# VH-VL binders against Ubiquitin carboxyl-terminal hydrolase 19 (USP19), part 2

Target 1, 103 residues: Ubiquitin carboxyl-terminal hydrolase 19 (USP19), of Homo sapiens (Human) (o94966r282to384)
Amino acid sequence: LAFVKNDSYEKGPDSVVVHVYVKEICRDTSRVLFREQDFTLIFQTRDGNFLRLHPGCGPHTTFRWQVKLRNLIEPEQCTFCFTASRIDICLRKRQSQRWGGLE

## First folded at step 4 (VH-VL; framework fv_ponezumab)

Design q11 (from pa with heavy chain I101L)
Fold by ESMFold2-Fast, scan of step 4:
Structure q11 (fold): chain C 103 residues (1-103), chain A 123 residues (1-123), chain B 112 residues (1-112)
Amino acid sequence: as target 1 above (103 residues)
Amino acid sequence: QVQLVQSGAEVKKPGASVKVSCKASGYTFTDYYIHWVRQAPGQGLEWMGRINPSGGSTKYAPRLQDRVTMTRDTSTSTVYMELSSLRSEDTAVYYCARDELVGATEVYYFDYWGQGTTVTVSS
Amino acid sequence: DVVMTQSPLSLPVTLGQPASISCKSSQSLVYSDGNTYLNWFQQRPGQSPRRLIYKVSNRDSGVPDRFSGSGSGTDFTLKISRVEAEDVGVYYCMQGTHWPYTFGQGTRLEIK
């Protein structure tokens, strides 16, 4: 997956929050994998608006979105949450520094 | 193609230590946890612990905490499990298994397994 | 520690017939994220375990659709709709929710 609608911001000196705008995530087949300088969102969704933008794909299609990060993170401290309206990803910075951008 | 290749069978005397290796290939070594699980003859599976190859953090089963050590060598994509003060009850097949690193969420489901290493402890 | 109890321990089955294995946990396996980390593994004679099902009901790639998982909370079931000769082996349920992580005692599937 080359693109998915998202935005991000720095939350204090220690965190970066990424919002991914996909609804109706299938919880038991979706997750975020974290590494030292990137993450991969792996998901299945029943979001009709999202699926309409991907002809030939359906609820059983596994989408992957990988983001190369500007700076290092602590993979074992990162979290994510699937809400009714979006995906929230919280990255824990390895060093407390301003990034100025996600990638 | 994901592969975990383990070292060969070992025969040890009680009180000795054994070091088993697990070499990973077909994926980025530092992106996944490696667990160790053992199986005594005719018995079920017992989780021993895990290591994060990125950084080397470990978490061991409470009953094995004082005897097990897990390490890795990132240059060879290899994880090691060393068990000391061996007893006859440590006779088992030792497996390494891969798991996804899902952040602060410490839950596991073991997606790929090594072929196993037989360790026999006898007098 | 969470105790995982499987039944039956021995399951002789006629080729082509269905088979069912039960797994019960001493505690709820629902994690704080709402997911249930109950997994099923197959171990054929002389081989390492292979994961069949993860998070209750999700089949791994390459696992035949005759295998299905179901359940919730503390009670789980693995079903094989039509047993084939290659299914001989020991089946284990495993909980990945609570440290230390634990397996059931295993169910040995045999062809009659």
Scores: ipSAE 0.392, ipTM 0.817, lowest interface PAE 2.7, mean pLDDT 90

Design q12 (from pa with heavy chain I101F)
Fold by ESMFold2-Fast, scan of step 4:
Structure q12 (fold): chain C 103 residues (1-103), chain A 123 residues (1-123), chain B 112 residues (1-112)
Amino acid sequence: as target 1 above (103 residues)
Amino acid sequence: QVQLVQSGAEVKKPGASVKVSCKASGYTFTDYYIHWVRQAPGQGLEWMGRINPSGGSTKYAPRLQDRVTMTRDTSTSTVYMELSSLRSEDTAVYYCARDEFVGATEVYYFDYWGQGTTVTVSS
Amino acid sequence: DVVMTQSPLSLPVTLGQPASISCKSSQSLVYSDGNTYLNWFQQRPGQSPRRLIYKVSNRDSGVPDRFSGSGSGTDFTLKISRVEAEDVGVYYCMQGTHWPYTFGQGTRLEIK
């Protein structure tokens, strides 16, 4: 994927939270891979609104969305969770500094 | 294509050390953990530990932590596992295995395995 | 350590017949993210282990449809709908939820 609906904010000095707006995520085939300055969201979904935007794709399609980050993170301290309405990705900053943007 | 290629068979005497290598190709070396798992003849699988090639952080099985050391060389995409103070019960096939990094959770799947290195410890 | 118990340890099966292997964990394998990190591996004679199933029921690419995984919490099953000659080997369940990570003792599938 070149794009998926998202927003982000800095949570205190140490963290960045990224919200990805896709619902009905298939938990057992979806995850986030973290690097020092990248992450990749890998997911399958039954979200009809999302799938409508991707003709030819269905619930079995594995989507990959990679984000190159503005600053370094601590991959081993990053987390993610799937909620009913979205995906929450929590990035732990390597250095306690304001980023001013995600990328 | 993902490939993990391990070094050749070793025969060692009790008390010696052995260093086994695992060379990775076909993917970004620093994006995946490498685990070491061993199997004694006719026995099951035992997890020994893992290394994160990106930062070099390691985590070892409690029973082996005093004798095992894992390192990596990012320039050659190679992971090493060294086991010291060898005993006859260390006779086993040693496997490296790749795993995706899934954040702070350290939950594992062991998706690709090397072909194994036989280490025999005998007089 | 989480103890993984497989049954049976030896499983003789006639070609074309189904086979079923049980795996039980000493504690729940559900992680805080809601996922269950139970995986199944096949080891054919003289070969390295090959992952068949990850997170209970997800089949790896290239693994035939006749293999399926199921279960929840502490009780898991690997099923082969129609055993073929190349299925001979040892099958291991593995938990990736709790450090240190542990394997079942293995189930040896043999053709009668």
Scores: ipSAE 0.151, ipTM 0.740, lowest interface PAE 4.6, mean pLDDT 89

Design q13 (from pa with heavy chain I101Y)
Fold by ESMFold2-Fast, scan of step 4:
Structure q13 (fold): chain C 103 residues (1-103), chain A 123 residues (1-123), chain B 112 residues (1-112)
Amino acid sequence: as target 1 above (103 residues)
Amino acid sequence: QVQLVQSGAEVKKPGASVKVSCKASGYTFTDYYIHWVRQAPGQGLEWMGRINPSGGSTKYAPRLQDRVTMTRDTSTSTVYMELSSLRSEDTAVYYCARDEYVGATEVYYFDYWGQGTTVTVSS
Amino acid sequence: DVVMTQSPLSLPVTLGQPASISCKSSQSLVYSDGNTYLNWFQQRPGQSPRRLIYKVSNRDSGVPDRFSGSGSGTDFTLKISRVEAEDVGVYYCMQGTHWPYTFGQGTRLEIK
């Protein structure tokens, strides 16, 4: 995917939180891969509104969204959580500095 | 397509060190953890540790942490496992195995394995 | 460390008959994400281990449907509905839920 609806903010000096607005994520087949300056969200969803925007795709379609980050992160300290209404991704900064933006 | 190719057999004396390599191909090297698992003759499998090729971070089995070092070279897509202060009990086949990284949830179900490297420690 | 206990350790089976291997863990293998990271591997003589089953019951690509995994919590089973000659080898259960990751002792399957 070129785009997924999202927003982000810096939480304190050490973290960046990214919210991805896709509902009904299939937890068993979805994941986030963290690298030192990017992450990839891999997911399947039953979100009818999201699937309506992707004709020909269904609940078994695997979507991939990659984000190149403005600064370095600590991959092993990063986390994610799938909720009923969105995906929360928490990035741990390698250096405690203000980024001013995600990418 | 996915392959993990390990270095050849080694024969070492007690007290020496051995360094085994595992060259990955057919996938994005930095997207998957590499684990090391060994198997003594006629025995079961023992997890030794893993490395994240992206950042180079490692996690070692507690009993081996003082003797094991894992490193990687991203330019050659190769992971190395070095075991020092060798004893006869370290005689084993050493395997590398690939695994997914999923944030704080490390998914450990080793989908592809190397062919193994036999290390024999004898006097 | 989580102890993984397999039974039997030696399993002679008549060709074409079913086989069953038990695996018990000293702690629940349910991870905080709701998944159970219990996996089964096959090691044929002289070969590297090969994954058969991941997350209790999911067959890996290319694994025949005569292999099935089941169980929950601490008690797991690998079943082969009709043993073939190529199934000879050692089978290991493995838990990926609790660090450090641990394997069972192995079950050696052989044809009678």
Scores: ipSAE 0.006, ipTM 0.621, lowest interface PAE 8.8, mean pLDDT 86

Design q15 (from pa with heavy chain V102F)
Fold by ESMFold2-Fast, scan of step 4:
Structure q15 (fold): chain C 103 residues (1-103), chain A 123 residues (1-123), chain B 112 residues (1-112)
Amino acid sequence: as target 1 above (103 residues)
Amino acid sequence: QVQLVQSGAEVKKPGASVKVSCKASGYTFTDYYIHWVRQAPGQGLEWMGRINPSGGSTKYAPRLQDRVTMTRDTSTSTVYMELSSLRSEDTAVYYCARDEIFGATEVYYFDYWGQGTTVTVSS
Amino acid sequence: DVVMTQSPLSLPVTLGQPASISCKSSQSLVYSDGNTYLNWFQQRPGQSPRRLIYKVSNRDSGVPDRFSGSGSGTDFTLKISRVEAEDVGVYYCMQGTHWPYTFGQGTRLEIK
């Protein structure tokens, strides 16, 4: 997957929060993998609006979205949460520095 | 293809230390935890601890934390598990196993396992 | 520590018949993300453990359809719809939710 609707902001000096706007995520088959300078969101969804934008895909299609990060993170301190309306990803910065952007 | 290859069998005397290796291949070494799990003859499985190869951070089972040390060498994609002050009760097959890193979420389900290393502690 | 209790410990089964293994945890295995990290492993004689089921009911690639997992909270079941000769071995449930991570004592499946 080249694109998924998202935004991000720096939360205090130590964190970057990424919101991914996909609804009805299947929790059992979705996860976020963190590495030192990237993360991969792996998900399945029943979001009709999202699926309509991806012809040929359905609820059993596994989507993968990889983001190469501007700066290093602490993989073991990053978190994610699936809500009814979006995915929240919280990245813990390796160094407390302003990034100015996600990628 | 994912492969975890462990070092060969060891025979040690009580009070000695043993160091077992697990060499990873077929994936990005620093993207996955490596766990150590042991099994005494005729007994069940016991989780010993894990290491994150990226930063080298470790987490050990409470009953073993004063005797176990886990390290890694990123240049050879190898993790090591050293157990000191060996007792006859440490006689077991020692397995390494891989797991995905879910950030601060410390939940495990062990996807690939090494072949095991038999460690015998006898006088 | 979360105690994982399996029943039965010894399970003699006739070839082609179903088999069922129970696993109970001393506390809920639901993580804060809403997922339940209860996994099942098979260990054939002389071999390393092999994961069969992860997160209660998800079958690993290459695991036959005759294996299924179910349950919630503290009570879980592994079912084999028709036992085959290659199913002989010890089955372990494992909780990945609470540190330190723990296994059941194992159930030995034997052919009658």
Scores: ipSAE 0.052, ipTM 0.698, lowest interface PAE 5.8, mean pLDDT 88

Design q16 (from pa with heavy chain V102Y)
Fold by ESMFold2-Fast, scan of step 4:
Structure q16 (fold): chain C 103 residues (1-103), chain A 123 residues (1-123), chain B 112 residues (1-112)
Amino acid sequence: as target 1 above (103 residues)
Amino acid sequence: QVQLVQSGAEVKKPGASVKVSCKASGYTFTDYYIHWVRQAPGQGLEWMGRINPSGGSTKYAPRLQDRVTMTRDTSTSTVYMELSSLRSEDTAVYYCARDEIYGATEVYYFDYWGQGTTVTVSS
Amino acid sequence: DVVMTQSPLSLPVTLGQPASISCKSSQSLVYSDGNTYLNWFQQRPGQSPRRLIYKVSNRDSGVPDRFSGSGSGTDFTLKISRVEAEDVGVYYCMQGTHWPYTFGQGTRLEIK
């Protein structure tokens, strides 16, 4: 994927929170991979609204969304959570500097 | 094609140390954990520890933490496992294995394995 | 440590017949993310382990569909619907949920 609906904000000096607006994520086949300056969200979903925007795709289609980050992160301290209504990704900054944007 | 290629067999005396290597190719070396798992002759598998090649952080099995050290060289995409104060019960095949990095979520399922390195400790 | 117990430890099977291996954990393998990190590996004689199944029931690419995994919580099963000669080897279950990570004792599958 080139794009998926998202927003982000800096939480205190040490973290960036990213919300990805896709519902009904399949937990067994979805995950977030973290690297020093990017992350990849890999997911399958039953979200009818999302799938309607991707003709030819269905619940078994694996989507990948990669974000190149403005600054470095600590991969092993980053977290993610799949909720019924969205995906929450918390990035731990390597340096406690203001980013001013996600990418 | 993902490959993990390990160094050759070693024969050591009790009290010595051994250093086994695992060279990665076919993927971005710093994006995946490398684990070490050993198997004594005719026995099952025992997890020894893992290293994150990106930062060099390690996590070792409690029973081995006093004797095992894992390091890496990013210029050669190689991970090393050194085991000191060798005993006869350390005789085993030592495997390296790869895993995805899920941030602070430390759960594993070992997707690709090296061919193994036989280490024999005998007097 | 989480103890992983496999049964049987020795499994002689006639070619073409089904085989079933049980794996039980001393505590739940459900991680806080809702996933269960139980995996199955095959080790053919003289070879390194190869992952067959990850997260209970997901087959790796290239693994024949005659292999299937099932279970939940603490009780898991690996099934082979029709055993073939190349299936000879030792099968291990493994839990990836709790540190330190642990394997079952192994089940040796032999053709009788």
Scores: ipSAE 0.236, ipTM 0.775, lowest interface PAE 4.0, mean pLDDT 89

Design q17 (from pa with heavy chain V102T)
Fold by ESMFold2-Fast, scan of step 4:
Structure q17 (fold): chain C 103 residues (1-103), chain A 123 residues (1-123), chain B 112 residues (1-112)
Amino acid sequence: as target 1 above (103 residues)
Amino acid sequence: QVQLVQSGAEVKKPGASVKVSCKASGYTFTDYYIHWVRQAPGQGLEWMGRINPSGGSTKYAPRLQDRVTMTRDTSTSTVYMELSSLRSEDTAVYYCARDEITGATEVYYFDYWGQGTTVTVSS
Amino acid sequence: DVVMTQSPLSLPVTLGQPASISCKSSQSLVYSDGNTYLNWFQQRPGQSPRRLIYKVSNRDSGVPDRFSGSGSGTDFTLKISRVEAEDVGVYYCMQGTHWPYTFGQGTRLEIK
């Protein structure tokens, strides 16, 4: 499992947005797996700053980051997007309630 | 490599207008806000406003809204900031800065900055 | 407008010693999502500002771990555990919670 810089916020009553601060994601070999109360980010990156923090790793290293969530989500309605500067993960809450935190 | 490259220094007379450019490269231009922040000599930073390059929507500081206009050209990945009715108090270094568009509500981080453009309003 | 007040305005420090900068806001910076959008920027002489800290305590990837941010609500602190020569410059806090967005007046850090 990778240790990645991240933050999150609640977007309205129905969603939680998670930002993962890794650049230059290799789109063809990266994805997010959503389950009812956790997700796993699987990625490869060419981000030199990120790789410098993980000695011995390179562009072909597959990183995993798993998060156990505070509350339930709807896996089929969750999405993710790789941008130039970060990964955006949008979690759809199963019940509209304030979480107060991600984990 | 993310770069924001600004136009060169300007010297203007009181009452004139100035238009400063900020050319973006190394990322998807329409995924990020561009903010403008200025700094008078020996003074602190003042937020002026921002533009969303995707739709062209703008938000300006109330003190400047009657004099400032921000536009963009998506074909050249360039943002423009025009300030009219110049006064000596507008003498400053003007910076553009990038911030990622997250959707519904705006909260700002300013991750990359241009090199700055000096605008001098002479006598 | 939210007023951001920094202290001290001038901070002479001895090389290798710690430094601390205070930032106080005229109202709470907690956003409706429970996060606090308080950022710290460094401006070296003749250079553009660069972000050091975002959301109170999160360091940017290129920022040395001798820099740390802390605080809550209306009271925030930037600390440098061991000042180095390259740290000379002006430090600004900035709030992104309330429009229009505002900066503190700046703290100038100088080596004694």
Scores: ipSAE 0.000, ipTM 0.529, lowest interface PAE 18.6, mean pLDDT 85

Design q18 (from pa with heavy chain E100D)
Fold by ESMFold2-Fast, scan of step 4:
Structure q18 (fold): chain C 103 residues (1-103), chain A 123 residues (1-123), chain B 112 residues (1-112)
Amino acid sequence: as target 1 above (103 residues)
Amino acid sequence: QVQLVQSGAEVKKPGASVKVSCKASGYTFTDYYIHWVRQAPGQGLEWMGRINPSGGSTKYAPRLQDRVTMTRDTSTSTVYMELSSLRSEDTAVYYCARDDIVGATEVYYFDYWGQGTTVTVSS
Amino acid sequence: DVVMTQSPLSLPVTLGQPASISCKSSQSLVYSDGNTYLNWFQQRPGQSPRRLIYKVSNRDSGVPDRFSGSGSGTDFTLKISRVEAEDVGVYYCMQGTHWPYTFGQGTRLEIK
């Protein structure tokens, strides 16, 4: 994926939270892979509004969204959570400095 | 479709090192973690550690962290596990296993396994 | 480390009869997301382990309906409703909730 609807904010000095706005994530086939300066969201969804934007794709289509990060993170301390309305990704900064932006 | 093929059996002397390979095929290599699990003769399973093939980051079992090293080669879709300072108690079948990351946080299931590599440490 | 304790260690069963394996953890396996990451693996003689059950009660693809998992918190059970000859092997429970990940000591299922 070139684009998926998202926003982000810095939570305290040590974290960046990214919200990805896709509903009805299939938890058993979706995940986030963290590296030192990027992450990849891999997901399947039954969100009809999202799938309408991707003609030819359906609930069994695996989507990938990769984000190159402005600064380094600690991959082993990053987490993610699937909610009914979105995906929450919590990035742990390697250095406690303000980023000013995600990318 | 998904396959993990491991290198052949090894016989080593105490104090030596062994390096076992695990070649992945049938999926995108960098999308799944690879774990290493060993099994001593007649014993249960012991988790040794895992590697993220994309970035190369590793996480090792505390008991083994001073002796184990995991690496990967993305050009050949191969993961390596090297165990140093071998002892007789390291005699085991060593398995690689693909991670099936499910749920909301860092939680793992092992969905596909290699055939195993027998490592015998004897004098 | 979380200690996983299985019972019995040896389980002789007659073909067609039910079998039940217990797995107990030294601490709760409920993760912060509310899910319980308790898995069951089967290892047939001379073969690699194979995942049967994930997240307490979910059967993996291709696993027969005669296998079922149940439990909560620290107490878990794997049941085989009618044992078949192909079910011979060692069964392991495994927790993925707490690092480092740990396995039970195994239960050997044999046909008597």
Scores: ipSAE 0.007, ipTM 0.589, lowest interface PAE 9.2, mean pLDDT 85

Design q20 (from pa with heavy chain E106D V107Y)
Fold by ESMFold2-Fast, scan of step 4:
Structure q20 (fold): chain C 103 residues (1-103), chain A 123 residues (1-123), chain B 112 residues (1-112)
Amino acid sequence: as target 1 above (103 residues)
Amino acid sequence: QVQLVQSGAEVKKPGASVKVSCKASGYTFTDYYIHWVRQAPGQGLEWMGRINPSGGSTKYAPRLQDRVTMTRDTSTSTVYMELSSLRSEDTAVYYCARDEIVGATDYYYFDYWGQGTTVTVSS
Amino acid sequence: DVVMTQSPLSLPVTLGQPASISCKSSQSLVYSDGNTYLNWFQQRPGQSPRRLIYKVSNRDSGVPDRFSGSGSGTDFTLKISRVEAEDVGVYYCMQGTHWPYTFGQGTRLEIK
């Protein structure tokens, strides 16, 4: 994906939270891959409103969204959660520094 | 293109140590875990532990943690597994296997495997 | 440790016939994220293991659709709809839900 609706904020000194606004994520075939300075969200969804924005795609289409991060993270300490209304990604900073932005 | 190439067979005496290598190619070495899994003759698979090549963090099976050490060399894209105080029960084929880093989630996919290294412990 | 029990341990099958392998876990394999981390591996004679199925029922790329996985909680099944000669080997179930990760003892599929 070139774009997916998202926002982010710094949660305390140690974390950055990213919200991705896609509903009805298929948990079995969706995940987030973390590296030292980027992450990739891989997902399938049954969200009809999202799929209407991507003609030719359906519930079996695998979408990938990669973000290059401003600073380093601890890949093994990062988490993500699929909720009814969105995807929550929690990045654990390698250094407790203010980023000022995600990318 | 993704390939894991392991070192050759080893014959050791009880009480010795063995160090097996696994050289990765065809992908970014620091983006994936490398696990070690062994198989004694005629037996099933046993997970031994894993290493994150990026930071060098390790996680070992409890029964082996006092004898196993996993390290890596990022300049050669190679992971090492060293097992000390060898016993006849350690006779096995030792495999390395690659896996995605899915944050704090403890899920393992084992998508690519090395060819295996036979370690024989005999007097 | 979570104990993974496979049955049968030996499975002779006629070419073209279906085959079914059972895997039972001593504890539920549902993780806190709602996923079930139950995988199936194939090991052909003289070869390294190969992943066939991940998260109960998801087929890995390159795996023929005659292989299917199903199950929930503690009871899981691997099915081969029509056995081919290349399917000879040992099949292992594996749980990734509870640390340390554990494998079943294996099921040897042979052509009779």
Scores: ipSAE 0.324, ipTM 0.762, lowest interface PAE 2.6, mean pLDDT 88

Design q28 (from pa with heavy chain D99G)
Fold by ESMFold2-Fast, scan of step 4:
Structure q28 (fold): chain C 103 residues (1-103), chain A 123 residues (1-123), chain B 112 residues (1-112)
Amino acid sequence: as target 1 above (103 residues)
Amino acid sequence: QVQLVQSGAEVKKPGASVKVSCKASGYTFTDYYIHWVRQAPGQGLEWMGRINPSGGSTKYAPRLQDRVTMTRDTSTSTVYMELSSLRSEDTAVYYCARGEIVGATEVYYFDYWGQGTTVTVSS
Amino acid sequence: DVVMTQSPLSLPVTLGQPASISCKSSQSLVYSDGNTYLNWFQQRPGQSPRRLIYKVSNRDSGVPDRFSGSGSGTDFTLKISRVEAEDVGVYYCMQGTHWPYTFGQGTRLEIK
């Protein structure tokens, strides 16, 4: 994927929270991979509105969305959570500095 | 095709160290953890530890923490497991296995395994 | 450490008959994300372990449908509906929810 609807904010000095707006994520086939300066969201979804925007794709299509980050993170301390309405990704900054943006 | 290819069998004396390699191919090396699991003759599987190839961070089983070291070389997509102060009870087949990363939650699936490296510790 | 207890440890089975292996954990294996990271592995003589089941009940690609996993929380079962000669080996349950990761002691399936 070139784009997926998202927003982000800095939570205190040490974290960046990213919300990805895709519903009905299939937990069994979805995950987030964290590296030192990027992450990849790998997912399958039953979100009809999202799938309608991607003709030829269906519930068994695996989507990948990779984000190159503005600054370094601690991959081992990053987390994510799949909810019914969105994906929450919490990035742990390697250095407690203001980023001013995600990328 | 995903492959994990391990180094050959080793015979060591008590007190020596052994270093086993695991070369990964067929996927992006830094996207998955590599775990080490051993199996003594006639015994079950024992998790030894894992490495994150991206940053080199490691987590070891508490009972092995003082003797095991895991490293990686990203240029050759190879992970190493070194076990020091060898005892006869370290005689085992040592496996590397690929673990799926699920954030910092430390939950995994071992989807691909190396062929195993037999390490024999004898006088 | 989470203790994984398998039963039986030795399972002689007649060809074509069903087989069942129990795995119990000393703690709940439900992770904070709602998933249960209980896996089953098969090790045939002289071979590396092979994952059969992940997240309690999901079969890996290429695993015959005669294998099924079930359970919740702390009590899990691997079933083989019709045992075949190729199924001989040792079966391990494994938890990935709590560090350090632990395996059951293994169940040796033999043809009687």
Scores: ipSAE 0.013, ipTM 0.655, lowest interface PAE 8.0, mean pLDDT 87

